# Designs tried in a protein design chat: VH-VL binders against NAD kinase (nadK). Part 244

Target 1, 268 residues: NAD kinase (nadK), of Syntrophomonas wolfei subsp. wolfei (q0aze0)
Amino acid sequence: MKIILVNNRFKENTEKKAQEIAGQLSALNVEVIIDNGLDEPYAGTVDFIMVLGGDGTMLRAARRYGQRAIPVLGVNMGTVGFLSNIEINELAEYLPLILREEYSLEARMMLEVAVFQQQSLLTRVFCLNELLLRSNSPRMLSFALEISGQKLEPYRGDGLIVSTTTGSTAYSLSAGGPIADPQLDAFIVTPVASHIINKRPLVVSPEREISLHLLEEREAIIGIDGQIKMDFGAENRVLIKRAPHPLLMVNLKAKPFFTSIDRSLQRQ
Short names: E, the ipSAE of ESMFold2; O, the ipSAE of OpenDDE; V2, 0.75 times the mean of E and O plus 0.25 times the DockQ between their complexes.

## First folded at step 17 (VH-VL)

Design OO9 (from LL3 with heavy chain K101R, light chain R32K; framework fv_patritumab; at its last look DockQ between E and O 0.91; V2 from the best seeds 0.83)
Fold by OpenDDE, look of step 17:
Structure OO9 (fold): chain C 268 residues (1-268), chain A 121 residues (1-121), chain B 113 residues (1-113)
Amino acid sequence: as target 1 above (268 residues)
Amino acid sequence: QVQLQQWGAGLLKPSETLSLTCAVYGGSFSGYYWSWIRQPPGKGLEWIGEIYHEGDTNYNPSLKSRVTISVETSKNQFSLKLSSVTAADTAVYYCAREGLRHWTPYGMDVWGRGTLVTVSS
Amino acid sequence: DIEMTQSPDSLAVSLGERATINCRSSQSVLYKSYNKNYLAWYQQNPGQPPKLLIYWASTRESGVPDRFSGSGSGTDFTLTISSLQAEDVAVYYCQQYYTTPRTFGQGTKVEIK
């Protein structure tokens, strides 16, 4: 068995713990690779990914490895979030199950974000939570939103969020988006400070495609999961689709999503 | 290792339609843009167009009115049609893959061997 | 369209000597967000398709000898062969993939002096 331990290099405790766990796994004849984000994602075949830390670390791990259909376990290290399944102090208890592959998987839809220069692809990004289009100035943006070829009325506001249901409890929530069941696949399109008072979030089928482009010669930014920032101008276009592969999140412990929402949100 | 094999008629009369096909082996067809490039004898390279595995196309404006690129995903193939050919269309035609590094294009990393197409009366 | 212009059109260099090819784009091919120049260099031997040598202006493709190097940013780029070898005799092309249509330089023929 080969396992990647993903930790946060900016969190010393996660680094130390990763080394410790690596040693333990090695003693059990498990090959371990530690990914603290400094290097490129490991390109070789692996059987399991263990994420040590909070939601941010999970989001990074999802972007780095989510397309590879590898089970990903979130191990919380004292943070509050929605993406961890077990606590670090529970790892010893569940380690035998992990090694025997006695766990269930929960598929979480990811976004495929393609950024274009005119009609030329600049890059693609897969993300678990959301894409944010936001003004790079105190002025409102004017941009076009198209859903499955249907052009909506021009949007004017600070920005727009396109989120997965997983991401519904992230920035989309702060912007007034609905909380969605993580077991549901859907896009959530949440306006950010729209000049239209009655502009409401949209819940969109994952089978549809979402396109955004600016209507003015202004600079904006694209944010991915609150961790990646890209410049976005009038000559750019972004296309959002459901990622071809979901993130396979390991479920060792049943987590009551709806009963824990209030507690989790209050702690953030 | 990804390989491209291409085939089609190499001799055409003026006004006929050039038709070439490129097949992808040893790798994923999905997720990539696939391009056609041509090179007249003794001259440089001209990008004809590209197609994404889902069917989205981009064409060189200089050839757009005559070019059609299509994809057959089930066969991992994509094709080029160039209508109303003239002597000026005589060239070696290449299919190529626009490679991705970390999902970012980085150039044409895999090429077919090329197909000489001669247009003569 | 982004026009690509190479210089010189032909270059004769002695074995073991440095060969330098320049490429200029009519507009910047720098994607600032990634700090990457969408510029590639290709080597083409007679009767063969082009071979990718350098991408993102300065990164060598796998298997490419270290005597090949790319430099530059924005609109001005250079391919350098530090010590020309006999097998390096070929036509070299720069190419931008920042916008469509993709465009190539006119090519530079490198020969042994």
Scores: ipSAE 0.907, ipTM 0.963, lowest interface PAE 0.5, mean pLDDT 94
Fold by ESMFold2, look of step 17:
Structure OO9 (fold): chain C 268 residues (1-268), chain A 121 residues (1-121), chain B 113 residues (1-113)
Amino acid sequence: as target 1 above (268 residues)
Amino acid sequence: QVQLQQWGAGLLKPSETLSLTCAVYGGSFSGYYWSWIRQPPGKGLEWIGEIYHEGDTNYNPSLKSRVTISVETSKNQFSLKLSSVTAADTAVYYCAREGLRHWTPYGMDVWGRGTLVTVSS
Amino acid sequence: DIEMTQSPDSLAVSLGERATINCRSSQSVLYKSYNKNYLAWYQQNPGQPPKLLIYWASTRESGVPDRFSGSGSGTDFTLTISSLQAEDVAVYYCQQYYTTPRTFGQGTKVEIK
């Protein structure tokens, strides 16, 4: 059995804990590959992914490994998050179930984002929460949105968010988008500081294709899960689809979504 | 390991239509652009065009009016048609994959063995 | 279209000596966001398809000997064979994949002197 252990190198206690867990797993004849965020993603076949940390570490793991259809377990190390399933102090209790594959999986839709130079593919990236198109200057953007070939009236404003339902509680929420049940598959399209009053957030079928391009030269950026930044100019176009594979999140312990959201909103 | 096998008629008369097929084995057809490239005997390489597994195409403008690339996803195959051929179309024709590393293009990493197509003068 | 120009067209080099092939693109092939040049080098032996040697201008493909190296950025690129071996006698092509159409250099034939 081979496991990727994803951690955050820049938090000393997390690094030490990852090494301890790797040692424990090795003693059980489990091969462990540590991904601390500095190296290229492990390219070989793996059976399970364990994420030590908060939602940010899970987002990186999803982006790196989510399209491999491998079970991913979020293990919380102190910060309350939406994407962890168990606490670090519970890991020993649940480890036998993990090794016997006695758990359920919750599928979370991901975005497939393809960035083009005109018609030529520059890169493809996958994300769990959202794509952000935004201005990288004090000037507003003028841009076109197409949904399955249907061209909407031009947008003008600071940008646009295309999120999953999982991402509905992230930047999309702050920009005025709705909270969505993560069991739904959908795109949530949320304008950012729109100059056009009637550009409301849209909830869109996951079978649609979403295309964005600028209508004039401006400094713009595509952001992915708040962690990846790509320059975006007038010669570029981005195409957004439902990713071929959802993130397969391991469920060992029930985590009720609606009470968690309510509790989180009260603390703000 | 991905392998490409190609076939089609190798001897044509002027004005006929060149038709070649490439089949993909040992790997994913999905998620890639698939290209046709030609090379006249003793000469360099010319990219003809590409097709995405879902059917979108990009063609070399110099050949666009005569080129059709199509895909049959159920068979993991893509094909080339080049109409109104002349002796200038005599070449070895290759199919190739536009490779990806971390979902980013890095060149043509897998090639077919080539098919010599001769157009009589 | 991005035009790719190689020099020289032919190159004769003694065994064990350095071979240098230049490639110039008419426009930059650098994707700045990734700091990667979308430039590849291929080796083609007679009767065989091209074989990928170098990608992103300077990264060796798996199984390529370390005597092959690529360098350059933007519009000017170089393939170097540090110590020519008999099996390196081939035609070499540069190719950009930053835009469509994909374009190749005209090729450089490398021979033993």
Scores: ipSAE 0.703, ipTM 0.879, lowest interface PAE 1.6, mean pLDDT 91
ESMFold2 (binder alone), look of step 17: mean pLDDT 93; pTM 0.957

Design PP1 (from NN6 with light chain L55F; framework fv_ixekizumab; at its last look DockQ between E and O 0.91; V2 from the best seeds 0.80)
Fold by ESMFold2, look of step 17:
Structure PP1 (fold): chain C 268 residues (1-268), chain A 122 residues (1-122), chain B 112 residues (1-112)
Amino acid sequence: as target 1 above (268 residues)
Amino acid sequence: QVQLVQSGAEVKKPGSSVKVSCKASGGTFRSYAIHWVRQAPGQGLEWMGGIIPILGRADYNQRFKGRVTITADESTSTAYMELSSLRSEDTAVYYCARGHTWKTTHGYFDYWGQGTLVTVSS
Amino acid sequence: DIVMTQTPLSLSVTPGQPASISCRSSQSLLRDIGLNYLHWYLQKPGQSPQLLIYFGSDRASGVPDRFSGSGSGTDFTLKISRVEAEDVGVYYCMQALQTPLTFGQGTKLEIK
């Protein structure tokens, strides 16, 4: 059996704890690969991914591994967020279940984001929470949104968020979007500081394709999960669709979403 | 409290097809593979294939590949097995079973449907 | 395909006496983490199969402790320390290491 341990190298306790857990797993004849973000993602076959840290570390793991149909367990090392399932002090209790694969899975929709220059693909990235299009200058953007080829009236404002339901509690919420049940598959399209107030958030079928491009030259950026940033200009467009595979999140301990909403939001 | 309830018995002519349903209740449908196992009269158990509902992917025993289609509908928590080009040798009880894991390997089958008798006769 | 071979194919046991069923696999079912992907089922007369033993030796919920599983790799044994009337039926081993999943031919247990 082979497991990836994902940690955040900028949090001292996660790196030390990852080494301790790797030792425990090795004693059980589990091969362990540590991913602290410095190296390229491990390309070989693995059975399980364990994420040590908060929601931000899970976002990186999802981008790196979410399309590979590998179970991913969030292990919290502090304040519980939306994406952890167990606490670090409970891990030893659950190790036998992990080895025996005696757990359930929850699917979390991911976005596939393709950025083009004219007709040429520049990059393809996956995200768990959201894509953000926003101005990179004091000036507003004028941009076009198309949903499955249907052109909406132009937008004018600071930008736009295209979020998964998992991302509904992240930047989309701050911009006025709804909290969504993460068991639903949907896009949530939330304007950012729109100059046109009738541009309301939209909840869109996961089968739709979403396209964005600027209507005039401005300095803009595309943000992915609040962690990746790329320049975006009038020669670019972005296509957003449901990723081929969901993130497979491990459930070892029941964590009812609705009874924990206020607690999870207060801890972010 | 997990329960698998299958559709009723069927009598079919050679060359036709049959579609057996398996409705799951009392658990999380999408987290677990649903397997199909058949048993000819007086014979042992034979795995036909299984579906991974969370991925919408099915794996088949190559013996039945080309004649069997396994699907799942998460909205109704129901798996289906369709067997085409029926022959008299396909007369059997067809069971669905739930594996303890999400994938079609490694699973032990802790819940079984009641079985569906399919009789193929001319 | 992994071939599963059960012996005996039939046995008759005096009530209260032990019974033993062997299952052999054409390939090892043991992973390096110490788990054998070998499971046992009982099919009582007129019923669906039911899980008895999983991972070679673990009893399923509600299974009496007179049932035990042992063995590793390619050789596995199901034992009943004292047979009771409710134990009548056909016992199957199954490997779940790789697809296609395969069963032994079954062992019919009856009371004599």
Scores: ipSAE 0.702, ipTM 0.861, lowest interface PAE 1.7, mean pLDDT 91
Fold by OpenDDE, look of step 17:
Structure PP1 (fold): chain C 268 residues (1-268), chain A 122 residues (1-122), chain B 112 residues (1-112)
Amino acid sequence: as target 1 above (268 residues)
Amino acid sequence: QVQLVQSGAEVKKPGSSVKVSCKASGGTFRSYAIHWVRQAPGQGLEWMGGIIPILGRADYNQRFKGRVTITADESTSTAYMELSSLRSEDTAVYYCARGHTWKTTHGYFDYWGQGTLVTVSS
Amino acid sequence: DIVMTQTPLSLSVTPGQPASISCRSSQSLLRDIGLNYLHWYLQKPGQSPQLLIYFGSDRASGVPDRFSGSGSGTDFTLKISRVEAEDVGVYYCMQALQTPLTFGQGTKLEIK
């Protein structure tokens, strides 16, 4: 059995814990790869991914490994978030279940984000939470939103978020988006400080495609899960689709989403 | 308590196809693999294939040479097994079973359907 | 394909006496983590198979302690310390190491 431990190199406690867990797993004849984000994602086949830390670490792990259809377990290390399933002190208890593969899975839709320069693909990224288009200046953006070939009226504002239902409790929420059931597959399109006061978020079928481009020569940025940033100009286009594979999140411990929303949100 | 309820007995002609259903209840359907196992009269058990509902991917026993198609409908928590080009040798009781894991491998079958008799005769 | 071989194919046992069934695999079913992907099923007359032993030695829920599984690698044994009338049926071992999953021929247990 081979397991990837994903930790945050900027969090010393997660690094130390990763080493400890690696030792424990090795003693059980489990091959362990530690991914602290410094190196390229491990290219070999693995059976299981443990994410040590919070939501940010999970988002990184999802981008790096989510397309590979590998079970991903969030192990919380004292942070507040929505993407961890068990606590670090519970890992020992659940380890036998993990080894015996006695766990359920939750499929979380991911985004496929493709950024183009004219007709050339600049980058393609899978992400768990959201794509953000935002002005890189104090001035509002004017941009076009197209959904499945349907051109909406031009948007004017600071930006736009295209989020998964998983991401509904992230930046989209702060921007006034709805909280969505993570078991539901959908896009949430949330305007950021729209010039139109009553501009409402859109809930869009995962079967549709979403495209964005600027309508003026201004500088903007594309943000992905709050961790990837790239410049975005008038010559660029972004295409957003449902990723071909969901993130397979391990569910060892039942976590009632709706009953924990208030508590979780208050902690953030 | 998980239950697997299969469709009723079938009588088919050689060369035809049969599609058996298996409805799961009492658990999370997409989290576990669903397998199909058949048993000819007086014979042992034979694994036909399994599906991973959460991925929509199925694995097959190649001895059936592409005659088997396994599908799953998550909205109804129902798995299907279709066997085409039926032969007399395909006369058997067909079982669906739930694997304890999401994978088609490594798992044991903790719950079984009641079985569906498929009779192939001229 | 992994070939599973059971012995004997049939046995008749007096109630209260022990029974033993062997299952051999053509290759090792032992994973590096120490798990044997060998499972035992019992099919009682007129019923669907039911899980009896999993991972070589763990009893399924509701299975009496008179049933025990042992072995590792390629050789496995199912034992019944004292056979009862309700134990009548066909016992199957199954490997789940790799696809295709394969079963032993089955061992028919009867009461004398």
Scores: ipSAE 0.820, ipTM 0.907, lowest interface PAE 0.8, mean pLDDT 94
ESMFold2 (binder alone), look of step 17: mean pLDDT 91; pTM 0.944

Design PP10 (from NN6 with light chain R31Y; framework fv_ixekizumab; at its last look DockQ between E and O 0.89; V2 from the best seeds 0.00; counts 0 for: pae E 2.1 > 2)
Fold by ESMFold2, look of step 17:
Structure PP10 (fold): chain C 268 residues (1-268), chain A 122 residues (1-122), chain B 112 residues (1-112)
Amino acid sequence: as target 1 above (268 residues)
Amino acid sequence: QVQLVQSGAEVKKPGSSVKVSCKASGGTFRSYAIHWVRQAPGQGLEWMGGIIPILGRADYNQRFKGRVTITADESTSTAYMELSSLRSEDTAVYYCARGHTWKTTHGYFDYWGQGTLVTVSS
Amino acid sequence: DIVMTQTPLSLSVTPGQPASISCRSSQSLLYDIGLNYLHWYLQKPGQSPQLLIYLGSDRASGVPDRFSGSGSGTDFTLKISRVEAEDVGVYYCMQALQTPLTFGQGTKLEIK
C-alpha cells in the first residue's frame, strides 16, 4: 500500500506531525510519500491521500491529485472547516478502517479551467472551489459571459465568480451567492459588485461550458481557489467545464452539512 | 438496510442479448462497487465484472470482454449487466453483489441480489 | 488469473461433528500490509450466496462463532466446530487481491 501525506510546509506543527504519521505507517509496511508543496506532484500510483491541515491544504491536494481517482481524507489539525472529516487525535482510532478500506466516499465536482491567449491554450488547471475573474485596478471590468454558446448581456462590475457547489461556502458566499448542497453537481455564477442591477447569481447545469472574456482593455486577474493567480487581459479567454473526475472524499465520520453550516462558517 | 433487487427471469434465443438490472436501496449507491457473478446450473460461481458507480468505470473478466457491458445509473441507484451474442452455455443465474469498497478489488460481498435466471434456447 | 482450489469438493458430516474445508490459491493473497484478500461464502439450497468469513478470518455479521477461518498466503481453512442442519449448502472461497476475482470450485456439505 502507498499513501501520499499532504501537509503545509509553512506550519511547523503539520510538518512534524506528518513525519510522525509517516513513521507509524512505515512500521505497518505502508509506503509513504510526503507532499509538503515543494516538489512537483508525485506521479506514481498511490492508493490513498491523507491531508493534514485545513481547507487550504485540501484545495492544493485536490488541484494536484483530484483527477487521479484516489480517495482523499481530510484530517483537521486545528480549525475545523468544510473539507476535513476527522480530527488528528482520532487518526489512531480510524487507521484500522483506513487500511481495511472500510469507509465510504463522497464525490465533489471540480472545475476544469482552460486559459487561452487568442486561440492558443496557455494553461489548464483544476480547482475545487472557484475561479475568480476580478479587476486589478480601480476601474470596473466590462466582460462577456457565454454559457454553451449563449451570450448573456454584458457584465460590468468588479468581477465574477464561477464556483462549484463545494465552493458555494467560500468566496461565492461573501459575494452574495447561495449556499449549495455539496452533493449537487452545478456551477454557481456569482457577480462581484455588479453595476447591472438585474445580474443575479445563476445556478447552471454541470454539462454546460462557461466562457469569459473582457470587452475592454483592462488589468484583470484570474484567481483559482484563492491560491493561484494569473494575469488576464483583452487577448485572453477562459473556458470552464466540469472536470473529468470528481474529488473522491473519504467519509469515516458522519459530518452533517446542514446542521453544521453556522459552526463551519465561523471557523473558516 | 442495504437491499439489492434484480429484474425477472428471461428466455432468449442464441445470438440475442439480455440486460439484467440490479436496484440498490437502503445505502449509499455511489460509494460501492457493484459486481456481477453468474452460476450455470449445477456449476460454481464465476465473476463477470464490476462497476465503480462514483467513477462510471467498469472492470471485466476478460473471458467476457467484448460481450458484456456493465453500467450504472446513479439517479435510480440501479446497475445493469448486458450480455450479447448469447450462447446456450450462457444459461445461468446472474447475481449482482455489492462490495464493501469503492473499487473492484479487495471487496467482500455481503449484500447479494436474489438472482436472475437467463435461459438461452432455440 | 489466480486459481483457487478447494478440497474436498464434497463432504458428508454427522450432525454435531466438526467439518474442515481447505482453499489453496496459486499465488499469495497476503497484501504487504498484512491483510489476506480471501473471503468465504455459503450458498444454502435455493438461495443466493452469503458472506461467512472475510479477510481470511473475520466473521461476517450474524455468522455463528462455530464458523472460523484461518490461514495466510496461499493456504486457507474454513472450520465448522459443530455442524448443524442449517449449514447444508455449497461453500466457496474467493480471492479479491486482483481482477478477475476468482472462486474455488465449491465444497458441498451434506448431513450424513
Scores: ipSAE 0.619, ipTM 0.835, lowest interface PAE 2.1, mean pLDDT 91
Fold by OpenDDE, look of step 17:
Structure PP10 (fold): chain C 268 residues (1-268), chain A 122 residues (1-122), chain B 112 residues (1-112)
Amino acid sequence: as target 1 above (268 residues)
Amino acid sequence: QVQLVQSGAEVKKPGSSVKVSCKASGGTFRSYAIHWVRQAPGQGLEWMGGIIPILGRADYNQRFKGRVTITADESTSTAYMELSSLRSEDTAVYYCARGHTWKTTHGYFDYWGQGTLVTVSS
Amino acid sequence: DIVMTQTPLSLSVTPGQPASISCRSSQSLLYDIGLNYLHWYLQKPGQSPQLLIYLGSDRASGVPDRFSGSGSGTDFTLKISRVEAEDVGVYYCMQALQTPLTFGQGTKLEIK
């Protein structure tokens, strides 16, 4: 059995814990790869991914490994979030189940984000939470939104978020988006400080494609899961689709999403 | 408790196809693999293949040389096994079973369907 | 493919007496983490197979303690300490180390 431990190199406690867990797993004849984000993602085949930390670490792990259809377990290390399943102090208890592969999986839709320069693909990434288009100046943006080829009226505002249902409790929520059931596959299109006060978020079928481009020569940025940033101008276009594979989140411990929303949101 | 309920007995002609269903209830469907195992009269058990519903991916016993198609409908918690180009040798009781793992490997079959008799005769 | 070989293929046992069934695999079923992916099933007459022993030695829920599994690697044994009438049926070992999953030939247990 081979397991990747994903931790945050900027969090010493997660690094230390990763080493400890690696030692324990090695003693059980489990091959362990530690990914603290410093190096390229491990290219070899693995059986399980354990994410040590919070939502940010999970998002990174999802981008790095989510397309590989590998079970990913979030292990919370004292942070507040929505993407961890067990606490670090519970790991010892659940480790036998992990090794015996006695766990359920939950599929979480991811985004496929493709950024183009004219007709050339600049980059393609998969992400778990959202794509953000935002002005890089105090001025509002004018941009075009197309959904499955349907051109909506031009948007004017600070930006736009295209989020998964998983991401509904992230930046989209702060921007006034709805909270979505993580078991539902959908896009959530949430305006950021729209010039039109009554501009409402859109819930869009995962079968549709979403495209964005600027209608003016202004500086903007694209943000992905709050961790990737890139410049975005009038010559660029972004295409958003449902990723071909969901993130397979391990469910060792049932967590009541809706009953814990208030508590979780208050902590953020 | 988990139950697997299969479709009824089938009588088919050689060269035709048969599609057997297996509906799961009493537990999660997409998180566990569903396997198909057949048993010819008076013979042992033979693994045909399995599907991981959450992935929509199926693994097959190559012995069947592409004649087997396994699918799953998550909305109805139902797995299907279609066997084409039927031969007399395909006469058997076909079972669906749940693997305790999400994978098609490593798991044991903790729950079984009641079996579906498929008779292939001229 | 991994070949599973059971012995004997049939046995007749007097009630109250012990029974033993052997299962050998053509390659080791011991995974690196120390688990043997060998499972035992019982198919009673006219019924679907049912899980008996999993991972070589663990009894499935509801299985009496007179049943026990042992072995590792390529050699496995199912033992019944005191055979009862309800134990009649065909016993199968199955490897789940790799696809295709493969079964032993089956061992038919009858009561004398």
Scores: ipSAE 0.633, ipTM 0.859, lowest interface PAE 0.9, mean pLDDT 93
ESMFold2 (binder alone), look of step 17: mean pLDDT 93; pTM 0.955

